VH-VL binders against Probable ATP-dependent RNA helicase DDX59 (DDX59). Designs and how they scored, part 30

Target 1, 164 residues: Probable ATP-dependent RNA helicase DDX59 (DDX59), of Homo sapiens (Human) (q5t1v6r416to579)
Amino acid sequence: NVRQIILWVEDPAKKKKLFEILNDKKLFKPPVLVFVDCKLGADLLSEAVQKITGLKSISIHSEKSQIERKNILKGLLEGDYEVVVSTGVLGRGLDLISVRLVVNFDMPSSMDEYVHQIGRVGRLGQNGTAITFINNNSKRLFWDIAKRVKPTGSILPPQLLNSP
Key: E = the ipSAE of ESMFold2; O = the ipSAE of OpenDDE; V2 = 0.75 times the mean of E and O plus 0.25 times the DockQ between their complexes.

## First folded at step 19 (VH-VL; framework fv_zilovertamab)

Design k1 (from g6 with light chain S30K; at its last look DockQ between E and O 0.74; V2 from the best seeds 0.00; counts 0 for: pae E 2.1 > 2)
Fold by ESMFold2, look of step 19:
Structure k1 (fold): chain C 164 residues (1-164), chain A 121 residues (1-121), chain B 107 residues (1-107)
Amino acid sequence: as target 1 above (164 residues)
Amino acid sequence: QVQLQESGPGLVKPSQTLSLTCTVSGYTFTDYWIHWVRQAPGQGLEWMGIINPSGGHTSYAQKFKDRLTISKDTSKNQVVLTMTNMDPVDTATYYCARLHWDFSGFYFDYWGHGTLVTVSS
Amino acid sequence: DIVMTQTPLSLPVTPGEPASISCRASQSVKRYLAWYQQKPGQAPRLLIYDASNRATGIPPRFSGSGYGTDFTLTINNIESEDAAYYFCQQRSDYPLTFGEGTKVEIK
């Protein structure tokens, strides 16, 4: 069971919103997977999380070697990392990992990837939350997002609903 | 004021090791990532690699991985590019540049003036 | 490596008129595309980041557009000082590759 929250967040406000989520005692349930859509962005955001919040954070993406990714995944399972920032699920070794909080810092480019990303949450009877940041950059997917999320009872942002 | 300044030899013989230093001032050294980019005379720009001065993590273009090392000296506010086995095709102007990341995005906000390295003998 | 292809490689322009430079990526770089101006003997100067955001101090006659693989830098109301080389750079994937450059010359 995955609670899917969609938040309207303009790009300049995304970093602050993430830190608010990580500081929210009701939402923050480590380890947290944070998804971004570029490798340098993953590296930068992971460092910002560590420096600003003190949480143990690391990035994972395809530029990292298979050995490095395996070690990061092992560390995640052993509690060495509270936040892992990734550019995706497939090809990163995350497809079998389960957590209680996912944040799509950047909306994925397809609903297929969205499903993979939120699918890291809520396995084996665990409660879980997936929070996704959207803005006009993801306008192409607004109808698909609404179709998937509206039946869950979550309130969608007015800016998404009022978009032509 | 924020400044980046490349320094090193202007001439290197083939097979020798190049060492270039990027000295920064006017900001906290560990707050910003540093990239190295080179430009052969009359040619385009070529990204070489990046270092996070906080912790020293690096990434290199595959073309350079076997002979390029980017390191730091925090006490001197310096990033050092070391490249072994220089060849005349490595003749270029070498730039260091600072990567800025904030609420609006990320971009190279400050560049050094570049230093020309000629590989010849 | 993601290959960035610029078109045209040479662009003669007339002052007061618009000009456009195209940059095509070999795979999607989403919005992570920057444009630089470089005058002889100088380091590159950032014009546009994240495809369409004008950098601080850049005149409003410069604008960028595009997403994914196809990007355009537009210079409206060309001025003589705009004669320079222009480069795109993707920042989506390592290595952070540049286009070949476009030489803009006053006709």
Scores: ipSAE 0.599, ipTM 0.831, lowest interface PAE 2.1, mean pLDDT 88
Fold by OpenDDE, look of step 19:
Structure k1 (fold): chain C 164 residues (1-164), chain A 121 residues (1-121), chain B 107 residues (1-107)
Amino acid sequence: as target 1 above (164 residues)
Amino acid sequence: QVQLQESGPGLVKPSQTLSLTCTVSGYTFTDYWIHWVRQAPGQGLEWMGIINPSGGHTSYAQKFKDRLTISKDTSKNQVVLTMTNMDPVDTATYYCARLHWDFSGFYFDYWGHGTLVTVSS
Amino acid sequence: DIVMTQTPLSLPVTPGEPASISCRASQSVKRYLAWYQQKPGQAPRLLIYDASNRATGIPPRFSGSGYGTDFTLTINNIESEDAAYYFCQQRSDYPLTFGEGTKVEIK
C-alpha cells in the first residue's frame, strides 16, 4: 500500500522542499530514496543533504561500479545511510523492503518509470509513502498522473487539475 | 576574491607521470566540487574528472580512468591531478574549475588560468 | 557519451548585427546546458547556465534558449569584444561533454 502525494514545486524550490520533508517527523522514515534525473545532480544533492540536514546520504547511479552500488544498497538495508539519492539505476526486483519513503525529486520521464520508482515502497504489506514533485516542465504527464493518483483519494495540486 | 591557480611542470617526458596542483583561495575550500578540463592546442575542451568537497568521491572520464587520479589536500587548499604514462597526445592546457550549485542551477563559475603541459622527449 | 554538435563552426558577423549559434545534443540533456566564451590565451568564461540563465556580469545581449536536444546562443548587437570561441556543454550525464566550439569573427 503506497500513499501517493503530488506536490507542485517549482525548480528553484525543490531543494528546500526536500529538506523540509526530510526534517518532517511525520514523513521522514529512513532509509529514504530520492530519485533525480541526472547523475551529477544525484552526487550534488546527496552532498547537500548531508551538509544541510546532517543526515547520512549517498548517491547511486550507473557511473558507480557494480561493487560500489552493491555496497551502497547493502548499507541502505543495514541502516548505514539515511538517504540514498538515485537515478533510475535501481533495477526491478531489488528487495528494498526497508524503504518507507520515496521522493521523486524530479518527475519521472514516463508513467512506467513513475510506477517503478514508487513501487520501491509499500512492499510485503508495509505502508509506504511516495512524494512526487511536479511543475510545468512535466505537463505532458499531468493527465496520466491525475488518472493514476485520483482514484487513490489523494489530493492533487490545483495547477495539475486546471491544466488543459 | 575567488581564485584558482594551476601549477606544475610545463614539460613532461613520454611515459612519465604528470602531477598538477590546483590552488584555490577566496572561499571555503570544502564547499565546492572541482573539475579538471584540458584543451589541446587549437582544439576543444575535454572533461577529465571531478572531485567532491570532502575529497572522498571522484569520477573520471572513461578515457582517463586507468591513469588519472584526482585528490585533495585540504590543509593546503589544493586539488591534485596525477596522470600516469603521459604521451605527446596529452599535450594540452590543463584547467581546474569550480562547480557552483545553488537553487537556480549548477555551473562552472570560476576557472584557473590554465597551465600548458607539453609532453616531449 | 552524449555528443554535442555546434553549428556553424565559424561565424563571421558585422558589428551591430545579431549572431546565433546552435548546439545539438545526441540525446536529451533537458535544461542541463551551459554556454562559455573563450578568448585566446584565456580560460573559458561562463555565459549561460541551465540553457537560459545568464551568468552574473554577462551583458543582456547574450541569451540562451532551448530544451532537450536543441539549443541556441544568441548574441544581439555584436560588439568587437565578442570575437571569441563559444562552447556549449552538457551536464546531464557523465562524462561531461563540450561542443566543438564556434569561432565568432568580426567583419
Scores: ipSAE 0.822, ipTM 0.918, lowest interface PAE 0.7, mean pLDDT 93
ESMFold2 (binder alone), look of step 19: mean pLDDT 88; pTM 0.864

Design k2 (from g6 with light chain S30R R54L; at its last fold request DockQ between E and O 0.83; V2 from the best seeds 0.00; counts 0 for: pae E 2.8 > 2)
Fold by OpenDDE, fold request of step 22:
Structure k2 (fold): chain C 164 residues (1-164), chain A 121 residues (1-121), chain B 107 residues (1-107)
Amino acid sequence: as target 1 above (164 residues)
Amino acid sequence: QVQLQESGPGLVKPSQTLSLTCTVSGYTFTDYWIHWVRQAPGQGLEWMGIINPSGGHTSYAQKFKDRLTISKDTSKNQVVLTMTNMDPVDTATYYCARLHWDFSGFYFDYWGHGTLVTVSS
Amino acid sequence: DIVMTQTPLSLPVTPGEPASISCRASQSVRRYLAWYQQKPGQAPRLLIYDASNLATGIPPRFSGSGYGTDFTLTINNIESEDAAYYFCQQRSDYPLTFGEGTKVEIK
């Protein structure tokens, strides 16, 4: 069971919005996965999360060795990291049972990727939340997102619904 | 007010180790990532590697991973580049640059003047 | 590695006319594309970041466009001081690769 929240967030406001989410006691459920669309972005954002929120944060992407990635995932499951900022490097079907919050900081490039990313939560009957930042840069996916999320009863941003 | 300045030997013999220093001023040293980029004479720019604000994380281009080390000396506001087994093909102007990250994105906002390193017998 | 291909490599331009330089990425780099200007004996200077954002202090005659794999730097009303090399750089993936560079010359 995954609660899907779609937030209209302009690019300049994304970092602030993420920090608000991480500081929200109702939303923040560690460990948290944050998905971004570039490796350098992941490295920068993970550092910023540590600096601004004080949360233990690390990045994961394909530039890191397999051993490093395995250790990061192990650390995530064992509580060593409260936030993991990831590119789309996590394998499909990877069992991250402890993850209860996913934030799509950058909108996935496809609905398949979207489903894959939000699928990191809600495993084995556990409840989870997936928050996705969206804006006009992902206009091509508006209808698909609406089609998937609307039936769940989740509120969609007016900008998304009013888009031609 | 922000300044970056590369310094080094200028001349290195083949098989020797190059050590370059990037001295920064005019801002909080521990807040910014630093990149190294080189440019062979008459050629294009080549990205070498990057170091995070704390100095605890580095990334290198695969081409240099076996012989390049980037480190920080916070007490001196310096980033150090060390590259072993220098070859004449490594002759280039070496630049350090600061990566700025704000609400609008990330970009190299300040560059050093560059320092020429010639590898020759 | 992501390969950045610039065209043309040499571009003669008449003062007052526009100049256009293309960069093509071997795979999508989304918006993570920057343009630099480099004059002889100087370090590169940032012109455009995130494909279309004008860097501070850069004249508005410089503009960037594109997304994904195809990008363009446009210099409107070319001036003599614009004679330089221009480079694109992708920041989507490590290593942060540059294009070959384009030499803009004033006729």
Scores: ipSAE 0.901, ipTM 0.951, lowest interface PAE 0.5, mean pLDDT 94
Fold by ESMFold2, look of step 19:
Structure k2 (fold): chain C 164 residues (1-164), chain A 121 residues (1-121), chain B 107 residues (1-107)
Amino acid sequence: as target 1 above (164 residues)
Amino acid sequence: QVQLQESGPGLVKPSQTLSLTCTVSGYTFTDYWIHWVRQAPGQGLEWMGIINPSGGHTSYAQKFKDRLTISKDTSKNQVVLTMTNMDPVDTATYYCARLHWDFSGFYFDYWGHGTLVTVSS
Amino acid sequence: DIVMTQTPLSLPVTPGEPASISCRASQSVRRYLAWYQQKPGQAPRLLIYDASNLATGIPPRFSGSGYGTDFTLTINNIESEDAAYYFCQQRSDYPLTFGEGTKVEIK
């Protein structure tokens, strides 16, 4: 019940690809979680999303207070934010969030994190999509990605399949 | 031409409040984040905090959070650093720098020339 | 806070030869590592961002490498104007911490 899409995206092209996804009527279904691997990057990307797309966007990471993080997540569920950019908070509260689209803007550092991040979609019987950007920086995980995604019938990037 | 210029008092007495201004020109003030960094004489660089001038969002290093406020005045193209309860250990050159973000990454491309603040009786 | 450790703290160099400076992070900062040059009485000057990308206007004799916790700045064909302090900075996590600096001196 989770459609897993893997896209080959070099770092300079990631922002453009994200904006294309957020403008794609077939893929964009708010609320959306976008995962990044850098707190400053989360802050910058959420601002760019709002400026470029007009969507209500905000970042969430551990530099925000616990109260503020709870209010941001409440706002996401109530529609005050259409997109939340997160550094992969796998704690309580986020584990209970159910969204329609997850974008791993940065590939997580482990498959355990990957599974937890894509698990934010399709929960409680809900249908959803998880899109993950990869490139050579994630080479260590290529085999594990292929093993998990190939049986689903999704087309994997040739650059991933042909990696040594 | 992009320029950042720090200004403020060169001498502050212990326990007083420091106020430094970073005035920018040559670009749209709200398009770029600004951070403050200080350098004690003969020492390395110490990151203090950052501000997004468009919304006023800030982040501070933990050691400064109780004394430091970074604010902005959009009408003057200024970012202001305010630090309370100054101590001689706070003697340093203070810099502001602009954060650039583009397709290749994000980095601090333009720096002010710095202003020396001495904390002494 | 992520601690950035530079080695060596002082580096005598011979003009025309290569030199390298190491920067180690206390936890992974991935590619979010910058290098700066600072000459006496001046603000830092950006050399390298994202570990290996040469900043605009920087001579190609400077290069950076590394990922995660271990990073290297390499200066090929040392010139006398390269005598300066060199600092690394991580941008992965707040606060955006710097290394202690390496003083490069002409022998």
Scores: ipSAE 0.565, ipTM 0.828, lowest interface PAE 2.3, mean pLDDT 87
ESMFold2 (binder alone), look of step 19: mean pLDDT 88; pTM 0.869
OpenDDE, look of step 19: ipSAE 0.848; ipTM 0.926
ESMFold2, fold request of step 22: ipSAE 0.454, 0.508, 0.517; ipTM 0.792, 0.815, 0.818
ESMFold2 (binder alone), fold request of step 22: mean pLDDT 88, 88, 88; pTM 0.852, 0.851, 0.845
OpenDDE, fold request of step 22: ipSAE 0.887, 0.813; ipTM 0.950, 0.913

Design k3 (from d5 with light chain S30R; at its last look DockQ between E and O 0.81; V2 from the best seeds 0.64)
Fold by OpenDDE, look of step 19:
Structure k3 (fold): chain C 164 residues (1-164), chain A 121 residues (1-121), chain B 107 residues (1-107)
Amino acid sequence: as target 1 above (164 residues)
Amino acid sequence: QVQLQESGPGLVKPSQTLSLTCTVSGYTFTDYWIHWVRQAPGQGLEWMGIINPSGGYTSYAQKFKDRLTISKDTSKNQVVLTMTNMDPVDTATYYCARLHFDFSGEYFDYWGHGTLVTVSS
Amino acid sequence: DIVMTQTPLSLPVTPGEPASISCRASQSVRRYLAWYQQKPGQAPRLLIYDASNRATGIPPRFSGSGYGTDFTLTINNIESEDAAYYFCQQRSDYPLTFGEGTKVEIK
């Protein structure tokens, strides 16, 4: 079971909101996956997480070697990293059963990707939480997100519901 | 005040290895990513690579992956660029630049003055 | 690689008039677009970051707009000191790439 939380977050406020989430004892359940939409962004955000929160963080994306990516994922599962900032490079076949919190820092480009990313939690009957940041830059997906999340009983941002 | 300064040989022979040093001051060396960018005479800017604050991670443009190495010497507050098998086409002004990261965004806030490297026999 | 295309490559401007430079990305770079000013013999100077944020110390006459693939740098009330090359740069993906540069000349 995946609890889906949709938060309206303007771009300049995203980093601060992420750090608030990571510092929230009720939400923060390591290891945490944070999904972003660019590689350099992943690198920088991971460094910022380490610097600001003190949490052990690493980035993963396609510019890293397969060996490096493998080691990062292994480290994630073994508890070496508390936060992993990732682009959409994680394969569907990966068993990330230990992940209990996913943060879509950037809104996925498609609902398929959204489902894929939130599917990283709540595996094998475990409860998980997926927090997604949304704003006007993702307007094209408002209807799809609402359609997907509304049946779950989750509260949606008014901005999303009132959008034409 | 924040300062970045490139240093190294102004002349390199073809097939030789270039070594450039970026010396930084005026801030905590281990807090920032450093980039290398070059610019051939009369041409645009070309990104070469990046190194993270700890020096444990680097990324290079595909064009340079086989012959470019970027490293840090924390004890000296220096970033070092090493590029092998230099060719006249590599003649350019080489810059190091600091990448700033905060809640509002990311950007190159400080650049070195650049150092001209001429590759010639 | 993401290709950044600037137009025009040369822009003569009369003092007091506005100048606009376009930067187009071969694919969406979202807001991850910066503008730099470079004068002869100098390193690039940051003007705008993340499409529309003016860097510290940059005059209000400089502004940036755009999102995705199309971006614009606008210089209002151009001054003689604004004669320079201007470059756009994306950081959406590796490798980081720059536009060809636009030479702004004062008539």
Scores: ipSAE 0.437, ipTM 0.837, lowest interface PAE 1.3, mean pLDDT 92
Fold by ESMFold2, look of step 19:
Structure k3 (fold): chain C 164 residues (1-164), chain A 121 residues (1-121), chain B 107 residues (1-107)
Amino acid sequence: as target 1 above (164 residues)
Amino acid sequence: QVQLQESGPGLVKPSQTLSLTCTVSGYTFTDYWIHWVRQAPGQGLEWMGIINPSGGYTSYAQKFKDRLTISKDTSKNQVVLTMTNMDPVDTATYYCARLHFDFSGEYFDYWGHGTLVTVSS
Amino acid sequence: DIVMTQTPLSLPVTPGEPASISCRASQSVRRYLAWYQQKPGQAPRLLIYDASNRATGIPPRFSGSGYGTDFTLTINNIESEDAAYYFCQQRSDYPLTFGEGTKVEIK
């Protein structure tokens, strides 16, 4: 069972919101998976997390070599990383990892991918939280987001509800 | 004051190896990624590759992967572009540029002045 | 590789009038698009990052718009100093490809 939190976050505010989440003792349960939609963005964000918070952070995406990806996954299983920043497609390769917190820093382009990403939480019968940042760039999915999340009892952002 | 300077030979012969240096000053070398971009005379910009000076991670355009290496020398605040088997079609002005990252965005804010490399016999 | 196609490749303009340059990506680059100005003998100058954000020191007559595959750079009230080459660049995926460039010149 996954607690699905939807936050309205404009693109320039996303990084600050992420750091707030990573410092929230009630939410932060390492390892944390952070999904982004840009490979360079993943690399830069993971580096910033490490510099600013001191948390052990790494990025993973398809432009990393096969050897690098294997070593990252091995390190994740061994507890070497507290935060992993991944692009959505490669994030499915993390199915072997049990996590309690997922952050969709960028909303994926389809609800199928959304379901896969939040499905990283709560595997093996464990509880967990998925936090998703949305704004007007996700407008095409607002109905589907509301349909999936409203029955769970989570409060939806007014900006989503007021569209249209 | 942030500065990037490209340096290297202005003329190389076909089949030779080009070595260009991007020397940076006015900021902490390892804090910013650097990319290389070239521009043939009268033509557009062509992205070649990028390096993270902190960890040494690189990514190259597929066109150049077989002959391009981007490396760093932290003690000299330098990024080095090495390209083997030069050909006259590689005649271009070569630029390095710095990648800025802050809370609001990511962008290449400072560029070097460029250095022209002519490949001819 | 994501191909960036600019139109037009050459754009004659009249001072005081607006001008627009289009950049189309072969697949979605979302917001991750930058615009640069390059004058002869100079390095590129950042104008716009992340589709619509003006870089420091860029006059408000420059604006960017678009998301996904279709982007526009608009220059309002063209000045003679705006004659230059203009390039878009995506940073959504490696390699970080550029458009072909648009030469803006005074009629």
Scores: ipSAE 0.718, ipTM 0.874, lowest interface PAE 1.4, mean pLDDT 89
ESMFold2 (binder alone), look of step 19: mean pLDDT 88; pTM 0.852

Design k4 (from g3 with heavy chain Y57H; at its last look DockQ between E and O 0.66; V2 from the best seeds 0.00; counts 0 for: pae E 3.0 > 2)
Fold by ESMFold2, look of step 19:
Order: structure tokens, then sequence, then C-alpha cells
Structure k4 (fold): chain C 164 residues (1-164), chain A 121 residues (1-121), chain B 107 residues (1-107)
């Protein structure tokens, strides 16, 4: 039910690739949920999105108070934010949110987390897309990614397939 | 040329309020987050807090939250550390440093020279 | 707060030999670990970011490795100028905590 796209993106190119996705009229379906793997990174990336693209963007992670997180999630549902950048650990409040596009800017630390993150799309009968950036820093999960994604018919990057 | 310079009083009495200024040059002030770190004589580094000078968002270490404020003055390219109720244990060299964030990642690339603050009666 | 534990706290070294410093986090910080060098009376100097990436201008004798909770800074072919304090810092969670430091001294 979720279209899973795996892109080989080296760390220095990740921001550029994200901005290209957010500017692509075929891919960009707000609201967009972007997953990163650290809190400072989420804060920095959400600001960069807003400055570069002009999209309404905010970060959410556990350094923010419970009240602040609740208000951010409410704002996401009400259209106040077009892009939300979240750490993967903050999945509880996000379990109730359904979006058309998820971008795993950083590959999750486990396949269980990957499944939870891509499960943010396509709920309530809607189709959606999950785009995941991968490189050698994700190599511990290459086998599991291939095992899950190959049956969907999606093309895997050759750098993943040729990895030891 | 990116430069950061801390300035402020070298001596503060117990219970007084400290105000330190980090003045930056050589780049666009609002493009980079600034953190404050202190180092007691002969001791390690202690992270105090960080500010985004674009919107003024801050985060503080828990031990300082009740008495530390980090603020900005965009017109002067300055970040200001204010800490109330100073105690002799707060004697330290205080540093500001810039957070670099670009296509290659993020890291603290430029540090000020530090300013020693002694808290004594 | 994430506690960063460095070992050893003091490391005598012989010029020309390798040396390594360990940094252990109390919970996973993934790749978000930096190493700094600090000489007396100076501010810290960034050596390594994201566990293994050398900062601009850092000689190749400095290298970092690790992921998650266990990290190592390696200094190959120690030079006299490498005598300094070395600190790790995590950037995964606020507050951005440092290790206690390791004093590297020429013996």
Amino acid sequence: as target 1 above (164 residues)
Amino acid sequence: QVQLQESGPGLVKPSQTLSLTCTVSGYTFTDYWIHWVRQAPGQGLEWMGIINPSGGHTSYAQKFKDRLTISKDTSKNQVVLTMTNMDPVDTATYYCARLHFDFSGFYFDYWGHGTLVTVSS
Amino acid sequence: DIVMTQTPLSLPVTPGEPASISCRASQSVRRYLAWYQQKPGQAPRLLIYDASNRATGIPPRFSGSGYGTDFTLTINNIESEDAAYYFCQQRSDYPLTFGEGTKVEIK
C-alpha cells in the first residue's frame, strides 16, 4: 500500500535532494513528514526548509514539551505546517497522523522503526509514497531493506545491490 | 574571515548577574546557531545552551535553566549570555562557538578565544 | 542527560607511536559524535565530526571510528605538537554533552 522508493544519496547531498523533492510538483503532497535521526538535526533542517523553499516547516522531537508537541501535531492536521521534521523516536504522537509523503532523510536504526515510519502514509485507504535516503552509513540494514522492498517491484539502487 | 569574540567582566561578586557578549563577524549573523560552553580551571568542558539567532529559539542545559538566558542583538551581531545568582563554582572560562550546517553536515567549526570570569567575594 | 565517559583520563605517549582514546555514551548517539583538541590557554579545535569525518585542515594521522555508544579517536604517528587535551561531544540530544577529557602527554 505504500510506494517505497529507495534513493542512494550521500550525506552531503541529502539536503539538496530533499529540496528537489519538496519542489517537485509530482512528489510534493503536503503535509510531508521528514524523519531524521537527531534533535539538533531536526531543528536545523526544518529551518533550512523554510528559508530555502518558503514552505511552512517545523520540527518535533522530545526536547519540545508535551504541550508544544500537541500543538504542533494539531497544526499539522489543520494545515499550519506543510513540512514536519521529526526524529524517529517520536513516533507515538505521529502514529495518528496520515500523510501522502514521508521522507526518511536518515535511515532508521531498525527495520521495525522503518516499518512504523513508512506506515505514516496511505492510511484510511489513501495511497502514499515513502522515499528513503540510503548510503554506506545504512549498510547494516541493506539486506533487510532489499528483502522488504524487492517484492514491491521498486527499483533498488545498484550501490545497495552491489554492497558486500 | 569568521571571528567570534567573547567579552564581559572578568570579576563578578557572588549573587550578582553575569552578562557576557559574543560578537561575531565575517558571516551573516542570523545564518548560524551559537552555543555557549564553559570550562572551570583545570576541568572539562560543560555545555550551557544554544540559540538560533534567526528566531531567538533557545535550549539550555537543565542545571542552568532557572538562571541562564541566552539572547541576541541582531543589529550588533551579538549573542548575550545572562546568568543570575553567580556563585564561586561558576568561575570558568566561557566560550561561544558557531554551528555550521551545510550540505556536508553540521559541526561547531569556529570558537571564540574565551573569557575568564572569576566569581569571588 | 547523555553521559559521555572517556578513557583513559591521562595518556602518556611516545612520539611516532599510535594512541587511542575511547568515548562511551550512556545511550546511543548514533553517528553524532565529535572530537576536539584543546591546548593550554586555547579554545577547543574540531578534529572529527559525525564519528569519522575529519574537519577541514586536520592531518590524516587523526581518525575516528564508532557508532552508537562506543567511539574511538586514533592518533597515528604521534607528534610532539599532539600533546593536548582531547574531548568528545555528542550532538544527538540536548544538552550537547562532552566527555571528561583525556590529557595526552609526551613521555
Scores: ipSAE 0.487, ipTM 0.803, lowest interface PAE 3.0, mean pLDDT 87
Fold by OpenDDE, look of step 19:
Structure k4 (fold): chain C 164 residues (1-164), chain A 121 residues (1-121), chain B 107 residues (1-107)
Amino acid sequence: as target 1 above (164 residues)
Amino acid sequence: QVQLQESGPGLVKPSQTLSLTCTVSGYTFTDYWIHWVRQAPGQGLEWMGIINPSGGHTSYAQKFKDRLTISKDTSKNQVVLTMTNMDPVDTATYYCARLHFDFSGFYFDYWGHGTLVTVSS
Amino acid sequence: DIVMTQTPLSLPVTPGEPASISCRASQSVRRYLAWYQQKPGQAPRLLIYDASNRATGIPPRFSGSGYGTDFTLTINNIESEDAAYYFCQQRSDYPLTFGEGTKVEIK
């Protein structure tokens, strides 16, 4: 079961909101996956997480070698990293059973990708939480997000519901 | 004030190794990523690679991956570019640039003046 | 690699008139687009970052717009000092790539 939380977050406020989430004792359940939409952004954000929160963080994306990616994932599962900032590089079928919190820092480009990313939590009957940042840059997906999340009983941002 | 300055040999022979140094001042060296970009005479800008603040992470353009190494010397506030097997086609002005990252975004806020490297026999 | 295509490559402009430069990405770069100004013998200078944010110290006559694949740099009320090359750059993916550059000349 995945609890889906949709937050309206403007781009300049995203980093601050992420740090708030990571500092929230009720939400922060390491290891945490943070999904972003660019590789350089992943690298920068990961280091910022380390610097600002003191949490052990690493980035993962396709620019890193397969060996590096494998080691990072192993480290995630073994508790070496508290936060992993990832692009959509994580393949389907990966067993990330230990992950209990996913943050879609950037809204996925498609609903398929959204489902794929939030599916990284709530495996094998475990409860997980997926927090997604959304704003006008993802307006094209508002209807689809609402359609998917509304049946779960989760509260949607007014901006999302009032969008034509 | 923030300053970046490239230094190294202005002339390199073909097949030899180029070594350039980017010396930075006016800010905390370990807080910023550094990029290398080059520009052939009369041509556009070409991204070469990047190094993170700690020096533990680098990324290179595929074109240079086999012969380019970027490293940091924290004790000297320097970033070093090493490129092997130089060819006349590598003749260019080489720049180092600082990448700023904050809540508003990320961007190259400061550039060195560039250093011209000519590859010729 | 993401290819950045600028149009036009050469742009003659009369002082006081506006200038517009287009930058098209071969795939979406979202907001991760920057514009630079480069004068002869100088390093590039950042004008715009994240598609529409003006860098510190850049005059208000410079503005950027766009999202995804199509971007525009606009220089309102062009001045003689604005004669330069202008480059767009994407930072959405490695390698970071630049447009070909646009030469703005003052008539």
Scores: ipSAE 0.837, ipTM 0.921, lowest interface PAE 0.7, mean pLDDT 94
ESMFold2 (binder alone), look of step 19: mean pLDDT 88; pTM 0.859

